# VHH binders against Small ribosomal subunit protein uS2c (rps2), part 3

Target 1, 281 residues: Small ribosomal subunit protein uS2c (rps2), of Bigelowiella natans (Pedinomonas minutissima) (Chlorarachnion sp. (q06j20)
Amino acid sequence: MNFELKNFNTIRINKNQTILIKTTNLENSSKEDTYQFILKMLKAGVHFGHKIKKWNPKMSPFIYQKLQGIHIIDIIQSYTYLKKACKLVYSKSLTDNYNTFLFVGTKKQSPIPNSIFYHASRCNSFYINNKWLSGMLTNWENTTRSINTLKYLKVYQKTNMFSKLSMKTHSIIDKKKNRLEKYFGGIQNMTSLPSTVILVGQHNEITASKECRKLGINNITILDTDCNPEFVDLFIPANDDSSSSLNLILGELQVAINIGRQKFCENLKTWKNSSSILKQI

## First folded at step 11 (VHH; from k6 with G50A S53N H58S)

Design m2
Fold by ESMFold2, look of step 14:
Structure m2 (fold): chain B 281 residues (1-281), chain A 121 residues (1-121)
Amino acid sequence: as target 1 above (281 residues)
Amino acid sequence: EVQLVESGGGLVQPGGSLRLSCAASGFTFSDNYMAWYRQAPGKGRELVAAIYNDDSTSYADSVKGRFTISRDNAKNTLYLQMNSLRPEDTAVYYCARDDYEWGSHRYTDHWGQGTLVTVSS
């Protein structure tokens, strides 16, 4: 991709194509800093939507134009909403050391599950990247029982008692543990409901979105052009099919969470609040 | 230049009410995390209430149900309505802004000078 900084109102994607970025819609940040971020987003393919035929008309406010049979997402809005989301997760991380984040994305044959695992793991957050089971949050008591069973089986398989069981019993226990690991491994250490859920792939995660709404849990969702913005509290209009787009967006959220957690820990040392520690630990 | 100025502190009887104000300038007020902290004599500073850039709020357990954080974006003013005050609420109250500069992955904070609230009979 070939970007030229000579004209802040236009960016040339390649030799034959340009897109228009309206300078008047940019935030109060310096024009050069904002421009460099937008170039990074364009290089990552954040603006490439789905085929025109697959669009949801309610995404029309976030679509800039059609290009080569696909919708092009308004990159200025992607920038604005990503900035808001990053500031939000930073702030939540700053004020609650145990503000738990859950990353959710299970769409098979896509970069979503791997990107979810990668970024959640790198900001000490939880994830569901295989399959969302109905009731994972709304039936938290059952979810906790499944988590405890998983933990028990992992320890049990290392005991002498387990070593002495029949091959049939070995296989049954192995299968149960592997199934639980598949679905619950990413939330194994989650002791309470998350405060914020980050969703990718709305169509695959509609059950998770509904559970968040029922429980009053904040959700942040990456919305491509085929998605419905009415189901979401905070969204980022962006390409959800590209590894580079997902890694840019989830990476920025990951960094914001880590920075907020670091700041919280530094503040705690400075402000010696032992009573708050007892509630958190 | 970011500036935060608290006002509204004073002496009040237990069970009384006060409204703290924080006049802010030098940033986009509605798009920012802001909070009230307090520091009692001989104790560490603690978070009292926060309002996030999505207007959601959080409160310390000790003040939940008694204090309300709010803001008026037209006046660039943050408020803390303090009801049912107790002697243990006695502290210097600070208005704070903590900002994440997303583009550069840095954070900065700004603090007011503080306003004293004394709750005693």
Scores: ipSAE 0.523, ipTM 0.816, lowest interface PAE 1.6, mean pLDDT 81
Fold by OpenDDE, look of step 13:
Formats: C-alpha cells, structure tokens, sequence
Structure m2 (fold): chain B 281 residues (1-281), chain A 121 residues (1-121)
C-alpha cells in the first residue's frame, strides 16, 4: 500500500483512496515532521480497524470512515493519543521511585504476545503475554509467592541435589517450574505492583483492566474499533491486529520509557557529583 | 518561547501554609509534565511534587500529606499548596517543565527562576 502526502491536509492511500487530514488540531511548529510520522503510522496500518459489524458504537468518535467493509480509525487522533501516551510514560520514567511498567497482551494466534515480549524486554519492563491469571495484581501476595517459588525452583534445579532426585520427582518439579515460568516468567523480577500497565487486546485482557482500575493503577490501552473507551483512562485508538501497527505503537512507548530512564540516570549522576563537590567544599 | 515564572514565596512560621504559583507560557500547558523542585542551602536540587499530563500526581516522601500540586489549565498555572511547613522545607522552589519531544525522541527541560520559601520562627 502506497502512501503519499499530497499536502498538509491530504494523504493519498493507494491509487483510489484519499484521507483528508484535519490539521486544525496539530501543532504548527512541526507540521512536516508530524505528517511524516503520520505517514509512517499509515504505512504500518495503524488506521485499520475491524470489520464494520464488529465495532463498538462508543468508538464512533475515533472512526474516520468506512472503507470496503472495514472501519478506518482517525489517524490524527491515533497520533495525538500516542503522543500523549509517550509523554506520560516518559514522565513516569523520570521519578525517583522506580516506576515499573507492565506490558500485557495474551491474545493467542495474534501478533500481540510476541510484540509485548519484544518491547517490554527492550525497555527492561515486565510483561504478561501468555495468560492473565485472575488476581495477579489484586492478590499480590499470592503472585509474590508464585514468583518466589519460581525463583526458588530455578535455583534448585541448578543444584546437585536436584540431580540426585528420582526421575519422577524431577519431572514433577520441572513441570511446576515450567508452569510458573509460563505465567509468571515475565514478572519474575517484579517486586511491587506496577505503576503503569500497557495493555493490548482489551477484550482478552478485561480482567487485567479491572484489576488495574480496582487498584488505581494507570492503564494505557490500545483500543481498536471493537473496544470500549470507557474502561480506560488513557488509550490509543489503533489497529491492534497488525504486527506492524503494534510494533510502531509499542515501539514508541518503549523508546519513551528508555529515554526517561536514561535521563533519570543522568540526573542521578549529576546529583551525586554535585553532592560530592559540595562535600569537598 | 517557553517561560515559567514562580511566585508566592516568602517567610512563614513553622506550621504555617503557603501557596506557590507558576505561570507558564509558550507551550500547551495541559499536555506537559510539570513539577516543583526545591533547593535548600548547601543541598542539591530535589523533586518535591509532580503532575503528569493525565493529572495524576507524585510527591516526595518528605512532603506527602502536607503538599499538594495542582494545575489550572485555563490559566496555564501550576500550584503548590504547602501546609504544615517545617524549617527543613526552607529552600528555593522551582517550577519545571520536562517535555518529551515527539519525533526527535529528545527531551527539553525548562525551569523558572525560583521563589524563596523560608520557614522560621
């Protein structure tokens, strides 16, 4: 699919499709850069929603048009909300308190789990990409116990004691470890509740969303046209079915987190150095 | 041009209250992370309170329960309500913006000139 910027207000999609971009909401200072990024988003397929029949009417404000039986998401809004989300996660990464991010997406037979893993790992964040177990956050004590058990078993399996066990016992332990790894592997180093949850696939992750709400944890969700925007404090209207779309969105969030963390580290160094200088005076 | 101008500092008795204001201009106020920092004599600058672009807030442990950060987007003004002030709260207080630049993946910091808060009997 070829995309061309015709002018600051119009993007051509293929030979037969044109999207009018309402620029009234875009900041004047970097229009060209903004448009270039929007083009990138379009190329990644961020604007493709679900079939028309699968939509949630509450997403109507974020739908631009219908095209060949598919809802097209307003790419400008996608951009705006993504920008806001990036600023937020950046800022959250600047705090003295190690703000933890949890990426959540478990939809099977979709690109979501792999994308979640990829981007969470790149920003040293936690992730759940296999299955959300009820109470993972709301019953944090149990989660912690499971994590500790996993950690213990991992260490135990490296011991000579483990090698001396019967095959049957060995198998039992291995199965238990593998099960725990499957569900808790992505959070095995999480020592406290996350400050921010990035959620992909709202329908599959409704339990996670509810737990976040209950605990007052900030939840950023990618919302496709079949989702409900009322359940999320901050969301990004976007295609959640495409690897390219997810990688773009989660990639931007991941980069923002990394940059924030980098800045935090730099600030800490500066502070330590300053304190050292002051101690010498 | 981004501008941040603090006001409201002064001398106050221990246990007293003070409200700081920061007038912001030159950027979309509601979309930005804003924070209050302070620097006491002989000490480094430290974060006091922050407000995010989703209006959530964070506080240093030393000021939790006593200070409240808020913003008025219509007025482009950041506030710090300081209650139950202590001598250790004596510092120059700075308003700051920390903006993540979309596209360039850079960040920019802007600081006010600061306002002095002295807590003394």
Amino acid sequence: as target 1 above (281 residues)
Amino acid sequence: EVQLVESGGGLVQPGGSLRLSCAASGFTFSDNYMAWYRQAPGKGRELVAAIYNDDSTSYADSVKGRFTISRDNAKNTLYLQMNSLRPEDTAVYYCARDDYEWGSHRYTDHWGQGTLVTVSS
Scores: ipSAE 0.807, ipTM 0.919, lowest interface PAE 0.6, mean pLDDT 90
Fold by OpenDDE, look of step 11:
Structure m2 (fold): chain B 281 residues (1-281), chain A 121 residues (1-121)
Amino acid sequence: as target 1 above (281 residues)
Amino acid sequence: EVQLVESGGGLVQPGGSLRLSCAASGFTFSDNYMAWYRQAPGKGRELVAAIYNDDSTSYADSVKGRFTISRDNAKNTLYLQMNSLRPEDTAVYYCARDDYEWGSHRYTDHWGQGTLVTVSS
């Protein structure tokens, strides 16, 4: 689909389709920049929902229109909520309480697991992209044990003792390690509960969402037209089936996290230096 | 122009209470991260309390259960209710705003002039 910015209020999707962009709620320093970004979102396919029949009626406020049997998500709302989410994760990254982020998305045969891994890694965050095991957060003690076992086995395999074991024993240890790595590899360095969970694929991650709620952990979820907005603290209405859409959204989030962390580090340096100067006076 | 003006500081006895205010102008609080920091003599600045964009709050361990951060968006004012004050709470308290400009990957921060809180018998 070719997109063209016609004016500050209208985006042409194709030769026959025009989307009117209502900018009344958009307060930014540069309207042009906002529109350019919205265009970028459209090009990434952020506005594409599911088939009309595959929807949650509770998502109706976020649906702009029906087009060729598909729900079109209100791109302005997508923009607004993404902006809000980025500001939030940025602010969470500013605090001296080293807030940790957990990216969650495990839907098989989808672009979600790879996107989760890619963006979580880029902001030195934790991730679950294979399978959510019940109790990962609510039974943190067990999770910690699993993580410790994984760490132990990794170290053990590097020892001379391991080399002296039988092939059978090697195989058993390898299988166990690989299994643990598969499920806990993305959180092997997580020493406490995350402060914020970024969740993709609500239907597949309902257990994760419930655990977050139970523990009072902030949950940011990408919501497609088939999702339930009542289960999340903050959400981003958007296409969760496209790699391009996911990369745009998760990309913005991970950049915000990185910038927040950077600022935090700069602040610390400044404060330390100031203290040093004061001590010398 | 963005301005932050703190008030409410003063001398208080241990166990006493104070309420700090930060009057903001040039922007609205509703979509902004706001925080209270403090700097004791000879020490570095430290975060005391923060209120996030979703109105959730965070506190330093040293003030948990004693301090409460809140805001009135209609008045563009940030508050810090300080109860059960201790001598170690003596510091200059600063109001701060921090805003992330997404897309451009820029940020802006602003600080008030500070207000002195002295806890002494």
Scores: ipSAE 0.735, ipTM 0.897, lowest interface PAE 0.7, mean pLDDT 90
Fold by ESMFold2, look of step 11:
Structure m2 (fold): chain B 281 residues (1-281), chain A 121 residues (1-121)
Amino acid sequence: as target 1 above (281 residues)
Amino acid sequence: EVQLVESGGGLVQPGGSLRLSCAASGFTFSDNYMAWYRQAPGKGRELVAAIYNDDSTSYADSVKGRFTISRDNAKNTLYLQMNSLRPEDTAVYYCARDDYEWGSHRYTDHWGQGTLVTVSS
């Protein structure tokens, strides 16, 4: 480390703390844009891990240093993995199949469920943000039956026959519909298994991760310093406890998905126009 | 300069096979989304098969089980193996590359000039 250091920049974590970033791994053609995005990640707190004693040693390659009793995640690796994930979801969104993406995150008393709902909704994707029921994907037939029951009850509650039922029966049906809405509302329009699952909160979502692996479904996971990277092929080492960190990361995935969907729509318009022109001869 | 050159098109009988090739240059071949599209006479262009940045693949329902997309990074070549061909597969087939420029939130795509496949008795 005493040799050539001119390929490094320092970035201020807070008023009292700084870190050194190795800039030789950045793309030459967009070094300023990369630097500005890394600053944005730092301001969002993407680099703040958990207390040192809570760490998983297998996350060691993704930890930059220790500060104030916590691990600091290597922000350059966070950037690199996020870039790869964004390129992948963009490419997978170049289709009219809206069953492509399922966002999963259910950790109570955290910003995860709300962030999952927010970003999935903004890119026309599906979500599970309350509770992952075992077999939601591996027992798809059972899941489909639950979805169909939810849809039926939502229509039934609007009928005059429903309005004439006793208040007790009305309440029982409403409670059943609300339970199904809680667990299946985010996937009620999903007609087939997703191709990609975006997962936050590995400790809470081990069952979902195992179901994806069993079915050969790609998963993209945000991994904090207390997580096991061996269970995941594509991951983003990042703070998973902060609303600002989650919203930045999920927001970039959301934007990539939307741009790919927009490109698909624009291509359809262009191709229809060229087909119409050809018929005019 | 990105260049995509398709080859391997021709006339085949129904039930026959054909292998399309797309020679590529001017980009890092192995980490790009690449795809085959086709355009039949009087119709719009449609996706046939894709290979993603993680080397996973997808296919249009109309060609599943009959077509196979692959690539050879050493030769910078994308392939489409087309088996059990049907008259409805008659089209100009295009090789495409698509790249998401994450920093700018933009994409850049490139297209070959196409190779004609005709399936007819």
Scores: ipSAE 0.537, ipTM 0.832, lowest interface PAE 1.6, mean pLDDT 82

## First folded at step 13 (VHH; from m2 with S30D)

Design n4
Fold by OpenDDE, fold request of step 15:
Structure n4 (fold): chain B 281 residues (1-281), chain A 121 residues (1-121)
Amino acid sequence: as target 1 above (281 residues)
Amino acid sequence: EVQLVESGGGLVQPGGSLRLSCAASGFTFDDNYMAWYRQAPGKGRELVAAIYNDDSTSYADSVKGRFTISRDNAKNTLYLQMNSLRPEDTAVYYCARDDYEWGSHRYTDHWGQGTLVTVSS
């Protein structure tokens, strides 16, 4: 699909389709850059929703049009909400005492788990990409126990004692460790509840979303046309079925997190140095 | 031009209250991260309270339950309501804006000149 910027107000998607870009809310100096980014989003397929029959009517404000049996997401809103989300995670990274992000996406036979892993890892964040177990956040004590058990078993398996065990016992321990790693591996270093959760695949992660709400944890969710916007604090209307779409969106978020963290570290260094100098005076 | 101007500082007795204001101009106020920082004599600067672009808030543990950050978008003004003040709250308080920039993947921050809060009997 070839996308062309026709002018500052319209993007051509194909021979017969154009998207109107409302420029009223865009600063003049950044319009070109904004358009280029929107083109990038379109190329990544961010605007492709689900089949018309699968939609949630509550997503209607974020749907631009119907095309060949598929809902097209308003790419301008996608951009706007993505930008807002990036500002938020940047700021959270900058100032949050816990500075903890949890990426969640477990939908099987989809690009979501891999994207979650990829981007969470790149910003040294935690992730759940296999299965959400009920109570992971709301029963933090149990989660912590599981994490500790995993850590223990990992160390234990490296000991000479482990090597002396029977094959049967070895197998049992290994199975237990592998199971724990499968579910808790992405959070094995998480020592407290996350400050922010980034969710992909709302239908599969409804339990996670509910737990976030119950605990007052900030939840950012990518919402496709089949999702419910009422379940999240902040969302990004976007295609959640495409690897390219997810990589673009999660990529921007993880970069923002990294920049915030860098600044956080810089601030700490600067402020500590200042205090040291003052003590010497 | 971005400007941040703090006011409301002064001398107050322990247990007293103050309300700081930060008049902001030169940017979209409601779409920005805003925060109060403070620097006590001989100490480093520290975050006191933050308000995010989704209107959620965060507080330092030392001020939680006593301080409240808020904003009036119509007035482009950030507030810090400080109750139950303690001597350890004595510091210069700064208003700050921090914005993540697209494209460059950089940030822009702005600081006020600060307002002195002295808590003493």
Scores: ipSAE 0.863, ipTM 0.950, lowest interface PAE 0.5, mean pLDDT 91
Fold by ESMFold2, fold request of step 15:
Structure n4 (fold): chain B 281 residues (1-281), chain A 121 residues (1-121)
Amino acid sequence: as target 1 above (281 residues)
Amino acid sequence: EVQLVESGGGLVQPGGSLRLSCAASGFTFDDNYMAWYRQAPGKGRELVAAIYNDDSTSYADSVKGRFTISRDNAKNTLYLQMNSLRPEDTAVYYCARDDYEWGSHRYTDHWGQGTLVTVSS
C-alpha cells in the first residue's frame, strides 16, 4: 500500500537502470557486511527473473518490480533466505545423521547441470544432473539395485570372461552400463537416502520435490519468478538462469556444508582423544 | 557474550521423568542450532537431541520416543523432557549452541557446564 522512500536505497544496475532496496528488512548482522554481500548478489544477477507473462502469482511477495519486460526479484529477501539456508545446511552437516546432501538440477541447455556437478563435487556431496527418474528416492530399493548393477558392470567389463563374449554382447552390456552411469553415476556411492536435497530448476524437478516431501527429506530450492513456493520447505528466491547467480548461491551453500563437516570432524577428534568435559571460552 | 546454564538434573528412579532446562543469553535464540549432548563417566560425548533454525528436530535412536527437545524463544530457554528414564541414561547433560556467521564463513560454539542426571533405584 504506502510507498516509503526513506526505507530504501537506490542501486544503479547500469547507466539506464536503477532499483530500490528496502533496507528495513535487513537482519541482525552488521549493515556494512550485509550491504557488501547484497552488492555481490546484484553483480551476479541474482535479482533477474523471467519474462512477466511467465510468472507464477504466488511469487508476488518476492518480486520487487518490473523492468524491461522481466520481473526483478527482491534482493533483500534473496539475501535473507540464502542466509537461513546456509545456517541450516551448516547445522545439518554438523549432525551425524544429517550429513548427506544431494544436489539436483537437470535442465538441458542451461548452466544448471554443470553448476550442480561443480558444487556438489566440492563439498563431498551427491548429484543428479542428467535426468531425475521417478522413484529415485521413494523407491530406494530399486535405486540401490540399479547402483549395484552399475558397480557390477564396471567390474565385469574388466574380467577375462567378458573379453571372450561376442561383439554383439559387448555392445549390449556397454549400452546398459552407459545408461546406468548417465542416471546413477552421481549417486553411485550414496549408501542411504540423503538428509537434504538442493534443487535447481523446479519445473524440471517437480517429481524430485514431491518425493522429498513424501519422505520427509529437507528440500532447499532456488525459486525463480515462474516457480511455486508452496512445494518446498525452504527456498531462495533468485535467478536460476545465469551461471554467475547459480554459482554464487550454490557456492555459499557449498562453503556452509564444508565448514559444518570440518566442525563435525574436529568434534569427533576432540571427543575420541578425551573424555573430559569441554568448557566454553 | 554467550552464556548457557543447565539445570534440572538429579537422582531419579528408572521409569521416571525429568525436565532439563538451559537458560541462554547473548544471542538471537530462534535463529540458532541448539542441542543436548550427554557424556557418561569414562565415555565419549554423544548427541541426544537437536533443534534447528527451522524448528525441525532430530533425536538419537536410543532416546527417540522418550525424549522431547523444545525451546521457548521468549524466555531464551531450551528444554529436554526426558520420560521413561533408564539406568543407561545416566550422564552429564550439556546444552550446546553452534552459530554460523555467513559472510565471514566462521563459526563459534558454546557449551554449558553440564547437569548430572542419575537414574538408579
Scores: ipSAE 0.546, ipTM 0.826, lowest interface PAE 1.5, mean pLDDT 81
Fold by OpenDDE, look of step 13:
Structure n4 (fold): chain B 281 residues (1-281), chain A 121 residues (1-121)
Amino acid sequence: as target 1 above (281 residues)
Amino acid sequence: EVQLVESGGGLVQPGGSLRLSCAASGFTFDDNYMAWYRQAPGKGRELVAAIYNDDSTSYADSVKGRFTISRDNAKNTLYLQMNSLRPEDTAVYYCARDDYEWGSHRYTDHWGQGTLVTVSS
């Protein structure tokens, strides 16, 4: 699809389709930059929702129009909510307490798991992209036990003792390790509950969402037109079925996290230097 | 132009209370991270309390249960309610905004001039 910014109020989608963008909610100071980014979002397919028949009526406020049997998400709202989410994760990354981020998305036969892995890794965050096991957060003790077992087995397999085991025993241990790695590999270094969960694929991750709510963990969810906006504290209305859309959204969040962390580190350095200078006086 | 102006500092007895205010102008509160910092004599500046753009809050361990950060978006004012004040709370308190700049992937921070809080018998 070819997208062209025709003016500050109109984006042309393909040769025959025009989307009117209401700019009343956009900040005046950098309208051009904002529009360029919106164009980028459109090119990434962020505005494509699901088939009309699959929608949740509660998403109606975030739907712009129907096009060829598909709901089109209000890209301005997508932008606004993404911006808000980025600011939030940035600020959460500034705190003394190492705020941990957990990226969650396990929908099979979708681009979600790979995107989750990619972006979580790039910001040294934790992830669950295979399967959410009930109680991963709400039963943190059990999760910790599983993580510790995984860590133990990984080390054990590197020992001479492991090499002396029978083939049968070897296989059993390997299977157990592989299973644990499959489910807990992305959180093997998580020592406490995450401060923020970034969730993709609400329907598939309803258990994760419920656990976050129960524990009061901040949950940022990408919501497509088939999702329920009432279930999430902070969300981003967007296409969650496209790799390009997900990469854009999760990419922005990941960058925000990294920048926040960088600033935190810089601040720490400044503080240390200042304290050193003061000690010399 | 972004401006932050603190007020409400002063001398207070141990166990007393103060309420600091930060009047903000040049931006809106509803989508911004705001925080209180303090700097004691001979010490570095430290975060005291923060309020996020989702209205969640965080506190330094030293002030948890005693201090409360809040904001009034209609008034563009940030508050720090300080209860059960201790001599170790003596510091210049600063209001700050830390904003992530969308698009440029940069950040900007703004600070007030600070207000002195002295806790002494």
Scores: ipSAE 0.816, ipTM 0.924, lowest interface PAE 0.6, mean pLDDT 90
Fold by ESMFold2, look of step 14:
Structure n4 (fold): chain B 281 residues (1-281), chain A 121 residues (1-121)
Amino acid sequence: as target 1 above (281 residues)
Amino acid sequence: EVQLVESGGGLVQPGGSLRLSCAASGFTFDDNYMAWYRQAPGKGRELVAAIYNDDSTSYADSVKGRFTISRDNAKNTLYLQMNSLRPEDTAVYYCARDDYEWGSHRYTDHWGQGTLVTVSS
């Protein structure tokens, strides 16, 4: 028996690919649960990077090997960074002022915009999935003006005065409202800057990353092998082109946010009831 | 077994300073959310300061600029430096830890027994 073969579990991904996991590098909390989650990540394709020639050398520490002309991401590191990110968003969800999350991903002809909308909607969070307009966060006053205009037009379109306007004027106002809804609809209820921004597709969202850094806003980013980790506060090395990879990662963040929000709400009810009873005395 | 033990409370004059300590054991200290809460007589428990697993911090508006949360990972100790104390800061101060087990989607919190801080006007 080869001792080195003894230390690996070999998982066949498909008929053309296999991958080795060195079991001695796994977390000791619950090895079976950890193994099952890593298997889920492998089945989702979290570990598939870009073609070798498209890589960014700064991602070198997060690459496990090369297979068939692409880089394979170190799945153990993907697991470790996802765990840290989930713990972080959970704990920030325990307070109202860290309760604001903004999901950003606008890369057209990719699964990113739909995945961003799906997961942000399911954890009562905000999103931008069409286009990041320069200054959306750094020029918050102008962004607030656009949000207020959108809200005004929605109310105005329901008035008797609007119903009496010509078809031409009706169409002009509809077009303006639809444009504002397209770019600002996902943040129309955001009353202040977000505490945490979750980014997917770094190359398409470099302006958003720079705005977060300028404003001191936490930035969690899914980084594929062609990305630059220097622009990110916390990152998850992972495949950002696959719907199954994105949905697994964003889904775990979504669940962590929801659980933290649920605990915050339950604590408020418990502590408010105690305070109300004491006030009577 | 997770244990949290607060110390450093006492009686101080308004404008004075006090440093609370929370000795912690039974977990990976720098991998967890930790916080100070307080409860004044006749009031509900409130968050005072928090430190996150990325070492970022947050503070209640009532203590910003006066209180500083910090931790010493070598000593497994959480601190709360309280400066410019006011009578309304009088409360029992609790050290708390909250851990999210993301794989199982469950959480566990732990609380110390508290340390009394009295600020006499």
Scores: ipSAE 0.554, ipTM 0.836, lowest interface PAE 1.5, mean pLDDT 81

